VHH binders against o26223. Designs and how they scored, part 172

Target 1, 191 residues: o26223
Amino acid sequence: MKLLWTSQHIKVTVHIDGKVSKMDVLEAIKTRRSIRKYQDREVPEELIDKILDAAMCGPSAVDERPWHFIVVRNREMLEKIPEVHPYGAMVKDAPVAIIVCCDSSLEKIPGFWVQDCSIASQNILLAAHSLGLGAVWTGVYPLEDRVEGIRRLFSIPEHVIPFSVIPLGYPAENPGTRDLFDPDRIHLEKW

## First folded at step 9 (VHH)

Design y77 (framework vhh_7aqx_2)
Fold by OpenDDE, second read of step 10:
Structure y77 (fold): chain B 191 residues (1-191), chain A 124 residues (1-124)
Amino acid sequence: as target 1 above (191 residues)
Amino acid sequence: QVQLQESGGGLVQAGGSLRLSCTTSGFTFSEYWFSWFRQAPGEEREFVGAISYSGGYTDYADSVKGRFTISRDNAKNTFYLQMNSLKTEDTAVYYCAAHKYSGFPESTDEYDYWGQGTQVTVSS
């Protein structure tokens, strides 16, 4: 997979001594948490490749696959993201971030790209978790200031819409597990 | 042989400062995270703080945040705990610990190496 590296991407050689955690899909879903603290440890390119592979395996409307991904490792750029994303403070502490974007020219049905990019973003989170990394979904779309801020920072074309910023790294926190099951949200046959 | 040795402990008055050192040998210092723990009499051992491989990341328990600072000197195979604004409740045996490439530890059992501890006593 030829990662489209923009001139701003710095290839970092990472010591691959990390245990790749293997977990089943239900375990990944049930135990995943948003991680906002990261170790001073680089993430191997191999892991990013696996995560991006997973990101592209989700379904999309009529198989339109409108997603693009910007992989950001440049420290200066990572540090600038919080300037245009008020809730993205943790990005500056991450060794890498993935920006999920939609190319509107690839849309076959208008509006479904939000679902498509959401699925891609969630797959990034689950894949990261299954690989022993921590990540958090920071929303960009549909907040106009965030969209335009990210667009300007990364020179994103007008027909491409930044959707989410996902910082990743080895976790430096353990939020624990949650039980989010709510039977009151389940309706049988009718509301 | 792997060794972690604490030093710098002692008696200090409340409001005072103390600097602990943990000197290490027998392993590649730069490849480890380091942490400080403390244990008061009759209490469980508790996390104080941690520092990453290069020192770019530090974390602290809420009880010491803003008062304690951890640093490391990779050239000296030594890391430190600077304790300011000490309180009587900071009285404990302080332990240094190390772990390698295991992520952020979830338990004390995940640490690879431990020091013997040094006594810190804060008087009123």
Scores: ipSAE 0.000, ipTM 0.256, lowest interface PAE 12.5, mean pLDDT 89
Fold by ESMFold2-Fast, scan of step 9:
Structure y77 (fold): chain B 191 residues (1-191), chain A 124 residues (1-124)
Amino acid sequence: as target 1 above (191 residues)
Amino acid sequence: QVQLQESGGGLVQAGGSLRLSCTTSGFTFSEYWFSWFRQAPGEEREFVGAISYSGGYTDYADSVKGRFTISRDNAKNTFYLQMNSLKTEDTAVYYCAAHKYSGFPESTDEYDYWGQGTQVTVSS
């Protein structure tokens, strides 16, 4: 994919239309929700590039950084995702989707690539939310049929594992936030 | 093969109660998270409630908190949605769903199996 701008273009300030206030980090974490309904409105390439920059800033085991990303804006390709991912129907209605992949040849510590790609996926969700966009993590790995379907659809090589598909857009829904703090799950000094 | 079957839907007057059941087969019931979703005409499926594999965690959409209760019966391979104080806004097709825990019970994309849906109509 050749969707990414140069680093100079990524630094350009963009305006986000709509009623979005700038959030601090804790507010972004607490108010992010999965968004599956999107406005019929394009997401600027500059915002996608900012999101991908944030995705690559996550920690990884022994700095292995095994993640690769496929950016899909082509309507025909977005419409094919539900054929191999039964619950990816919302992807067809999104203006863009990001496929998070792991290059297993870059793995230095066995098994930690899952955590690495989970961190990258979460950073995409948080960055999108902070920029006034909505997104949802649709599961691929470890569901064998979805992994193979996405691999086939996007010509992903054998040593690369598709991990998640994340559609993004301006939100057309506003789910309420939840109070999830549970002090009984916090143990001091011992279990 | 794997199957989820909803039952207990129907017509009810506003203020009334219904209990939906989802009977499952073809997998180890005790290993799964279970959820209810609903879909009103012209809308997408929305989350209603979830129960963890241990039963120790439940979650509900704000619109149904205090009125709906999700529960499970491992001996019967069945889980339930008890709906009280029904409103006309609760009219929808209700779907049961099952997934192995992935941390996102509100996400339709995390569910391995779905039922065919049961209609609930609340008249005024």
Scores: ipSAE 0.000, ipTM 0.087, lowest interface PAE 19.4, mean pLDDT 82

Design y78 (framework vhh_7aqx_2)
Fold by OpenDDE, second read of step 10:
Structure y78 (fold): chain B 191 residues (1-191), chain A 123 residues (1-123)
Amino acid sequence: as target 1 above (191 residues)
Amino acid sequence: QVQLQESGGGLVQAGGSLRLSCTTSGFTFSEYWFSWFRQAPGEEREFVGAISYSGGYTDYADSVKGRFTISRDNAKNTFYLQMNSLKTEDTAVYYCAAGRYTAWPDSSEYDYWGQGTQVTVSS
């Protein structure tokens, strides 16, 4: 069944006046893109609060909720991140970044923290998009050089593992929509 | 038919005040962000300010911040630009615009535009 997803230009209505976004979850997922260019415009604290609230709403293994978040607005610190993260060049151009971390002391089942922090990171991206912001997931873990770079830069304790850096801002680009549906990746009942 | 009509423009002395109005019809007013833009002779159209659906959020260009205020009256299908402490560099044609997406300085994100009203600030 070829789901002809006609690229209907879904006009996304984004509310940033502190109200709940009218963007439905499927629309948010389908229209979200990585944004690496940002306007010279500050992001209100209330939007960051909403994003962080969303970040903490995802499931975690046995409800361990191992995540911590560092909100970075300091320009000097933002400009230093690319020095330890070679693919984080856009961070220096963002008005704010969120660093997602795992506190290993909160881990109940070994290894599931990666999934937990991934869910939190994705929720940050979706929430940002629904609020009219652009964001991109820049991976830190499991690359040791990036992990240690971010750790030292932000004086993160040894038992806390930096997982991702997510710059956010009002988008200064529109990469358009894409269709990523691939029926060849769907197997019914068996491989 | 969708219509946006600006009013309230004119000649004013530097340091003076003007209030622009944009009256709309042909669409659901409460479902749109509204913005003001301006274009001076020989210059590109520039963002002035925006107001959210409920009026709970506003944004302004740095050049007008603290001097200009945007408000809206959903019952009247009208939104406003209060301009105080006007400067000669504020001289331009002012346009009102409507969009469903989060309003920002990118003019391409707006669906409807007014015809513009002339504001002239004399020294």
Scores: ipSAE 0.000, ipTM 0.271, lowest interface PAE 12.7, mean pLDDT 89
Fold by ESMFold2-Fast, scan of step 9:
Structure y78 (fold): chain B 191 residues (1-191), chain A 123 residues (1-123)
Amino acid sequence: as target 1 above (191 residues)
Amino acid sequence: QVQLQESGGGLVQAGGSLRLSCTTSGFTFSEYWFSWFRQAPGEEREFVGAISYSGGYTDYADSVKGRFTISRDNAKNTFYLQMNSLKTEDTAVYYCAAGRYTAWPDSSEYDYWGQGTQVTVSS
């Protein structure tokens, strides 16, 4: 049995290029793109708070909610991320980055923290987009070199696992949207 | 501009050894993850082994663990696959691949590929 979704439209207010617009949920999901070029503009604390609120609203296995977040605005620290994260070159040009972490002491069932932190990371990307910002998920876990590099750089305790680094800012590029619907990946009634 | 070139392939007897090399140009070698893939006649391309940008992480397909070793030499912009205790089942075209972020064994995540080098293991 496959799940078939019907559309439900929940309108959100988005700031785009200093202007407010409304975007429904499906539109937000379909138009979100990875953004790696940012304007030289600071992101207000209020928007970061809204993004992190959205990150924490994701479903979590047995409601363990193991996520912790590091907000990095310090330019010197942002410039050091590419030294320990090979895919993080764009982070140095972002006004802010969020590091999504798992506090293993909060884990209630083994292994599901990965899904929990993935959901939190996607919510950050989607929330940023809905607020007129651009962001990109740069992978940390399960790549042992990156995990250790980020841990050392940000003094992350041994019981906490850095999962992703997400730079974000006002977008300086517009890659356009994609039509990714592939009906061959949908099986009706059974495989 | 960007190039990956395999060398070291050829004919070898079962139980023998070969070392494949992949020489690269056109990008900053130290920033890339490197992998080897292979494709036997009539089969899909399969993952063989990977090495992280720092060299601190390596991974291998179960079929080659303990026999093959991947390594990198940043000074030469080259990475290698040392193949020991070769079996007839190792006969394939071997491809080197490079990616800024790669989740092996997913071949779609690699940015650059070599042309391939034939390895034939005779009984």
Scores: ipSAE 0.000, ipTM 0.135, lowest interface PAE 15.8, mean pLDDT 83

Design y79 (framework vhh_7aqx_2)
Fold by ESMFold2-Fast, scan of step 9:
Structure y79 (fold): chain B 191 residues (1-191), chain A 124 residues (1-124)
Amino acid sequence: as target 1 above (191 residues)
Amino acid sequence: QVQLQESGGGLVQAGGSLRLSCTTSGFTFSEYWFSWFRQAPGEEREFVGAISYSGGYTDYADSVKGRFTISRDNAKNTFYLQMNSLKTEDTAVYYCAADKYSLYSEPSDSYEYWGQGTQVTVSS
């Protein structure tokens, strides 16, 4: 049987003061889970603004920052997303979704916009979690049928590529945390 | 009216094989990702393997990779776990699960539908 290490076995200690009620960065990363069930409760615009600020703080290739974001709160529009994204069924039940897009006119180096938009997507997930919200990344690019469907649905111009759809809301589920640390994947000095 | 029902569990000697089946009803089988999970006595439920709606992608826990194979039969609304080279550590209740998996969401306990479980006991 595979014996798995936990983070405490590598002597990394996080001291949380009893007065600190917020997750630190490491706990946010370790406890973030994909959330697909949401409370029937609106997410304040202030929290969306904080999430998008965090999304834009990610690194990008040669600082190209090619991302644009569409914030979708309209129930009728959210209900249409599953028609063009088969694995986006949970989006119709979310109070809001963010569509991460690449403006290809901002691309300075070919192909790296995928990594840039991936970083922005992950920052959305972490920021949402840190603010007491839940979210899930539903993939759009590189599936051409989904790219075209989302483009048509939201009137996205041809030079802009929809990358991901991230529904978010107050969580109505708590799947628990995972211990994924695997020391067999860490090689010191050489392979 | 959605149902998932496991079958094929039982007692087997170490080094032996078992094939688990999960028969489903009440939803469009071809639209779902299917997974197997297991829970040993006193342990948390753990992921074993998954198969995509198209059958084009499969994923396995490192502990079973190379020994277990997940497959699906859309005509029979059934998916399977072929377990070879069984070890005593494989002793657990095995659960089948179904969900509309998102491309970038990790496997988790957040599956939409679950079976009742089937016992697998591997003796030395």
Scores: ipSAE 0.029, ipTM 0.430, lowest interface PAE 5.7, mean pLDDT 84

Design y8 (framework vhh_7nfr_2)
Fold by OpenDDE, second read of step 10:
Structure y8 (fold): chain B 191 residues (1-191), chain A 124 residues (1-124)
Amino acid sequence: as target 1 above (191 residues)
Amino acid sequence: QVQLQESGGGLVQPGGSLRLSCAASGFTFSEYWMSWVRQAPGEGREWVSSISYSGGYTYYADSVKGRFTIARDNVKNTLYLLMDSLKSDDTAVYYCAKHIYSGFPETQDAFDIWGQGTQVTVSS
């Protein structure tokens, strides 16, 4: 199926499985890289909204959707995050960071929130990439020092668990592409 | 200043070949997707081809698929379009365009910087 979009200045005719997308899913996955250097450029709110929308579209255990998101743009707060996160140095250079959290009161099955928040975090990374942004997943949970550090810094309630900090911005680096396929990790029928 | 400058256009006979170049300056070239767009006389602009950051992914309009090849040299900050088996219908001004976002350009808002264009004329 051919899809067309036409404007006064541009006409595009494409055949992509009957749909027009900004980026093919496999392309997004294959080309995504962790980005730790960012331009001195603000990220529009519209892009953050799209990213958060994507973050909430992943599956969760019995549809519990335990995730919450803190969007941080305040420079002072961004600069404090590295103080409690030893591998979060790049956060201070980002125009914005998203903190993914779990509200434990929303859990229906214990323990699956880690998978739920992981899926949300990955969707943030893929969505960011598709929108021309760079991002990196900095782990918070399950390291107690990082969890408590982020909790105190952002006054997060006890029943809410910070899971990840994801700085994002327009990329100021290009790590290139890589092939991570390893046939030795594939087992047929049995180990 | 951010700038794109096309070159390599000219007059060719049907079945001939051309190589277009687009020199980029004023921005980090390797961090953006790039596209070629053309405009024939009396017609609107038509998307031709797009290429990802490192060239790992390329897209083509059906009208040029199998005949045109998009490429880039990130060391030289240059975008290329190799055009083989040219037809009269390929006659147009060819523009290089910088993407705002990664991915396929599904709307005109996909581009923020344009070159001045280079004329390609295919005629016997």
Scores: ipSAE 0.015, ipTM 0.282, lowest interface PAE 8.4, mean pLDDT 88
Fold by ESMFold2-Fast, scan of step 9:
Structure y8 (fold): chain B 191 residues (1-191), chain A 124 residues (1-124)
Amino acid sequence: as target 1 above (191 residues)
Amino acid sequence: QVQLQESGGGLVQPGGSLRLSCAASGFTFSEYWMSWVRQAPGEGREWVSSISYSGGYTYYADSVKGRFTIARDNVKNTLYLLMDSLKSDDTAVYYCAKHIYSGFPETQDAFDIWGQGTQVTVSS
C-alpha cells in the first residue's frame, strides 16, 4: 500500500476495508488504552500516513514543529529495540513502530521541543485508536542510555534526539476501562 | 445475512457448568475478535470475555477469571464460552458480539454485530 503526499493532500491511496472504528474525539480520548499485544497482521501504509498526518497537526511552541518520524517495519530492527530499551519488550512483537524524534536545529525556543514531541506522541496514540489500532508510548527521553541506544540503532544524527518509540498494530488485547476523573484536582478561581 | 446465533443456555444449580455456543455467518469469522457480553435483569451490559482472531489471546472480566474459558473454532465459525463453578450472580442473558475494533465494550460502539442472546439462570 502506497500513499503520495503533497503538503497534507493525498494524491494516491489504496482502499482500506471497513474494519476501522467510528468514534468522536471525546470517545477516543476516554477509551484509548495502552496496547502491548498485537495481532499477526500488517498495518496498511495508508493508516500509518493518516496517523503521521495527525501527529504533525499538534500545536508547537512558536510554530517550531521540530518533530521527525522514523517508521520501522523491518522485523530484525524491531527485534533489536528491546536490547537498547529494556521496558520495550512488546516492540519486537509489533508489526510496526514509530520513533518520534526532535531535530534540535528546528528549535526556536529552548526546552519546548519536549512538549512538542509529547503532543505528537499523544496524537499518534489517539489517531491509532480512532483507526482501530492499538499502540503504547515507550519512553526514551530523558533516559540517556535509551536515547543513545536508539540513536545508534537507527543512525540518528547527533543534532536529532529520539523522544519516544511507539509500537502499534491491530490489538490482541482489550483491557478494562479506567475512571480517572478526580474532582479534588479541580480548583475554582484559586488554589 | 450477517448474524450471530447463541445456544446452550439454561437453568443450572450453583456450582454447575454450562457450555455456550455462538454460530457466526455472513462474514469472515476468522478475521475478527469476538466477545461474550452479559446483561442481568435491570442492569446494563457487562463485558465477560474476548478472544483474538487466531485464539492466541484471551481476556476475562475479573468476576469470571478462573471460572470461564472462551474458545473459538475458525473452521466451524463458532465461538464458545465454557462456564464452570457458576454462581447466582452469573444469572443473565449472554450475548455473542463481533468487534469493530479493540475498544472496551462499555458501550455498543465496540461491537457492530450482536446475537439474540441466550438465558443463563443459576438458582437452587
Scores: ipSAE 0.000, ipTM 0.123, lowest interface PAE 16.6, mean pLDDT 81

Design y80 (framework vhh_7aqx_2)
Fold by ESMFold2-Fast, scan of step 9:
Structure y80 (fold): chain B 191 residues (1-191), chain A 124 residues (1-124)
Amino acid sequence: as target 1 above (191 residues)
Amino acid sequence: QVQLQESGGGLVQAGGSLRLSCTTSGFTFSEYWFSWFRQAPGEEREFVGAISYSGGYTDYADSVKGRFTISRDNAKNTFYLQMNSLKTEDTAVYYCAAYRYSAFGDTPSEYDYWGQGTQVTVSS
């Protein structure tokens, strides 16, 4: 059963939605939306494991795979994230968040870890969506105040760089479909 | 014509050393990352080591770390695998491979060019 919070006058609406249908890759990519409102429901550990497995399957520069992940379920810790991340207010209301980090000791080619961690972050969003969850990528790197705030809050060592904070849960909102295809951005053979 | 040609393989006793060379032609050597792979009978091709276009970064499979060293010589359009402390389990056909730095991963399908392979046999 989904719980829906909506609009200027907070209204709680409950409806039955317990089924996750199989979604192909293109459908998952096209229908994934940033979700910032979550049901008051626990996300099973097994689903987090599947999401993190998918995150680690992304390509990385020279197969360096520099990513590490912190899984945060502690309510007190989730409530402190908005203090160091101004655009992370929704994290306090999420049942869980994943912090994507780069272990710089695993870096084989300078600078590509940003792309590696971006790929891991996107895979988290797509995997969550495919499993009937909603998530949003809140940016940490390269904003120095956010990087140091998150590092301090979660006791992250100096050689590890927090990259993104991704709250996730069962969605309590349903943003509509987007049509983003723009053929003017496609050039054949030459510019 | 693009060509990668391995040399330096052969028979060696356990504990010995071999140096493999991969000589290249038909492309701009300095633009490419290079890797060595090996394949034992009945097995899939296994990554052994890689070197970046600048030579500043190298990577190795855990099974060969500390024993094998990859290097490159841009003036000779050649890159190398120095194999020390050889073990019988290092017996395989060794392949050199080349890819541009925009490619990711260490799987055979991600490489632009391959050599034909050179046999390395380590006896006890």
Scores: ipSAE 0.000, ipTM 0.125, lowest interface PAE 14.4, mean pLDDT 83
Fold by OpenDDE, second read of step 10:
Structure y80 (fold): chain B 191 residues (1-191), chain A 124 residues (1-124)
Amino acid sequence: as target 1 above (191 residues)
Amino acid sequence: QVQLQESGGGLVQAGGSLRLSCTTSGFTFSEYWFSWFRQAPGEEREFVGAISYSGGYTDYADSVKGRFTISRDNAKNTFYLQMNSLKTEDTAVYYCAAYRYSAFGDTPSEYDYWGQGTQVTVSS
């Protein structure tokens, strides 16, 4: 699959205070936020490759790896996604979106593909964040109208199920940090 | 040789307007973001605003938001700072800067090129 990339080779190296800084995994998880505003700036193909690599590194049920990814850079297609996805308005403003799909023919155990594709989607979000990008998980499955809408737009075969649409770009907002820890959700030994 | 040159500075009365220009040469203009900075006497240099490659995105310091506008003309290798409703506290040397890469946001800590600056003085 040849990624149609038209533009600017930007260094992937994140410089914080003049130093190459790698975001550790805990930092990535804790500081990640949904980003719905993006700069007028293209995302280099290299970053997308890294993100997709990360997406494929998650576990799957009995290693079935049912996921497929559609990388969308075409402006017209990006602008059409909100027409079938009511909460996907930000997609039209993103330079790129990744559609995560399941090929049902690859399933070894029925139903676990939802977990598999969720893990892949989350890895996309974390990888994007660690690379200095912003992203948001827009749910497609299990909402039938969204599933069918995305299917039609991208001519997705019947045995392939669109799961999520994830717009990505350099962030044009900073939602800040939040503490989501809730000790009431933790049970020791028994409920 | 890379050059950034500010122009349009001068003396203006409070409430007035001024337009600064930064003319560039020696590099591919369309491949850069641009920013304006300013430095008042005895103060640190501060961010004023930035503009993306195509001009579709801009960012401004809170102190100038709603009063200042940045634009660019890629055909002229020039970008601008329109300053309206000027205040005495806007008095400073204004610098233009260029960068190709920005990590984790629209305000990088490092810029590739800088102008020499132009004086803006706002009188009461």
Scores: ipSAE 0.006, ipTM 0.283, lowest interface PAE 10.6, mean pLDDT 88

Design y9 (framework vhh_7nfr_2)
Fold by ESMFold2-Fast, scan of step 9:
Structure y9 (fold): chain B 191 residues (1-191), chain A 124 residues (1-124)
Amino acid sequence: as target 1 above (191 residues)
Amino acid sequence: QVQLQESGGGLVQPGGSLRLSCAASGFTFSYYWMSWVRQAPGEGREWVSSISYSGGYTYYADSVKGRFTIARDNVKNTLYLLMDSLKSDDTAVYYCAKHIYSGFPETQDAFDIWGQGTQVTVSS
């Protein structure tokens, strides 16, 4: 059996092993990598909606769910992000970015919004990977210059705190997977 | 339980039109990207077209671009291929296939469920 692909204007990234198969949850967690190079392809709105649905399914302290999301597709706006985020250069080359924000008016326990937004950010990365996309978490909070820069750029209200900027797209790189298991970090019963 | 069933094939003259249908059952059709793949006698399988789960995004092989239209009805759990300006080279068995993952399929291994196929013959 041979599948004959005709020439396509839109290109897909070739996997290092030449195989694309169904991933279970553990495989998805172990094979997700930060992706900073993207194909010149639009990410469908329905995939973004699925990713954001997954983000909102994360646990939060006393179910406060303080997260809000800004979806940025406008090329001019994406190109301005590196001006206020020095390590966000790859964002200008992504077809879309999600800004994870905390609405402090929704916070029930002081300080736990950081954990809540971290959980939402990780769910975005895993959901993107499960859908064949690549993404990377670029940090905003707690660096005040980045927080205020992003706030000003996207007209974010004073009571809302930008937490992370996550560019995503179809991957144009395959860095391979890592084996990070370290048994020296596991202690039985006591330290 | 899980099944894809094609229909609508037949004999047509060059320049004619056909509408293929694929009825899906046993899975949540609206969650998956779907494709049409064809196989001419003595040839390997050739990807024809793919459609996103909402229908908002479509992809076409260069050989059919501008002549074929892929569509879906998520209420009826049905995939369609509208074929215009048919050529003798379009003669093949046409299969509908369910994607394992979202987006453009990179390999033939991107599909986990296949229909039985429907024959399209373009001849004068």
Scores: ipSAE 0.000, ipTM 0.137, lowest interface PAE 13.7, mean pLDDT 84
Fold by OpenDDE, second read of step 10:
Structure y9 (fold): chain B 191 residues (1-191), chain A 124 residues (1-124)
Amino acid sequence: as target 1 above (191 residues)
Amino acid sequence: QVQLQESGGGLVQPGGSLRLSCAASGFTFSYYWMSWVRQAPGEGREWVSSISYSGGYTYYADSVKGRFTIARDNVKNTLYLLMDSLKSDDTAVYYCAKHIYSGFPETQDAFDIWGQGTQVTVSS
């Protein structure tokens, strides 16, 4: 049975006018793109609150919820992040960034915090996109140079591990949509 | 192969200027802080200057502050040191060095890759 997946071109009309279009979850997932260019426009605190709420709604190992979030709006600090994060160039252009961290003292099972913080980070991206914002996940952990750079820059305690830096803003680019479905990656019952 | 290659050294008179270059290859240049370190005859290595990923942070030894300028071109994978108002005490072999981690190099252990060096001689 040849599953003819007709690639329906979902025309993602990115309404630039900041209207919070209610995307369904699949639409948000499928149309989300990394955005690295931002408008010269502030992000309302209300939207950040919604994004952070979403960030905390993901599952975590044995409900350990080890995540912390640093919200950065200070222009000077935003401009410093690229100097300790080599893939963080776009952060200086964003009106706000969220740094996702793990408090290791909250960890109940070793190692699962990476998954927990990944889920939180992805929820930030999806929530941002659903709210008409653009964002990009810039990885910090497990690269030690980035971890220590961000730690020192934001005076993060030793028991807290910076995981990701996510700049956010109204998009100033439209990278288009991608079809990432690959049936060759699907195995039925066995490899 | 990871490599740093310095150039631009030479003989200059006191008060003169030189521009050193360091060509980087074999690694992602823009992902690392870079430094210049010099060694005068019979002396130990002396840190000269450091620069962050994009050049937003620059640091200088007191001995060269106001006279030397560190810069980088991440497109060309090249580190530079502009040296003005050179003095006899600036005579040394100048090395470019790759940082292991971001931040000010507090010790020599901050570097994992070194160039072969370029000779700078300041003499009348």
Scores: ipSAE 0.357, ipTM 0.715, lowest interface PAE 1.2, mean pLDDT 91

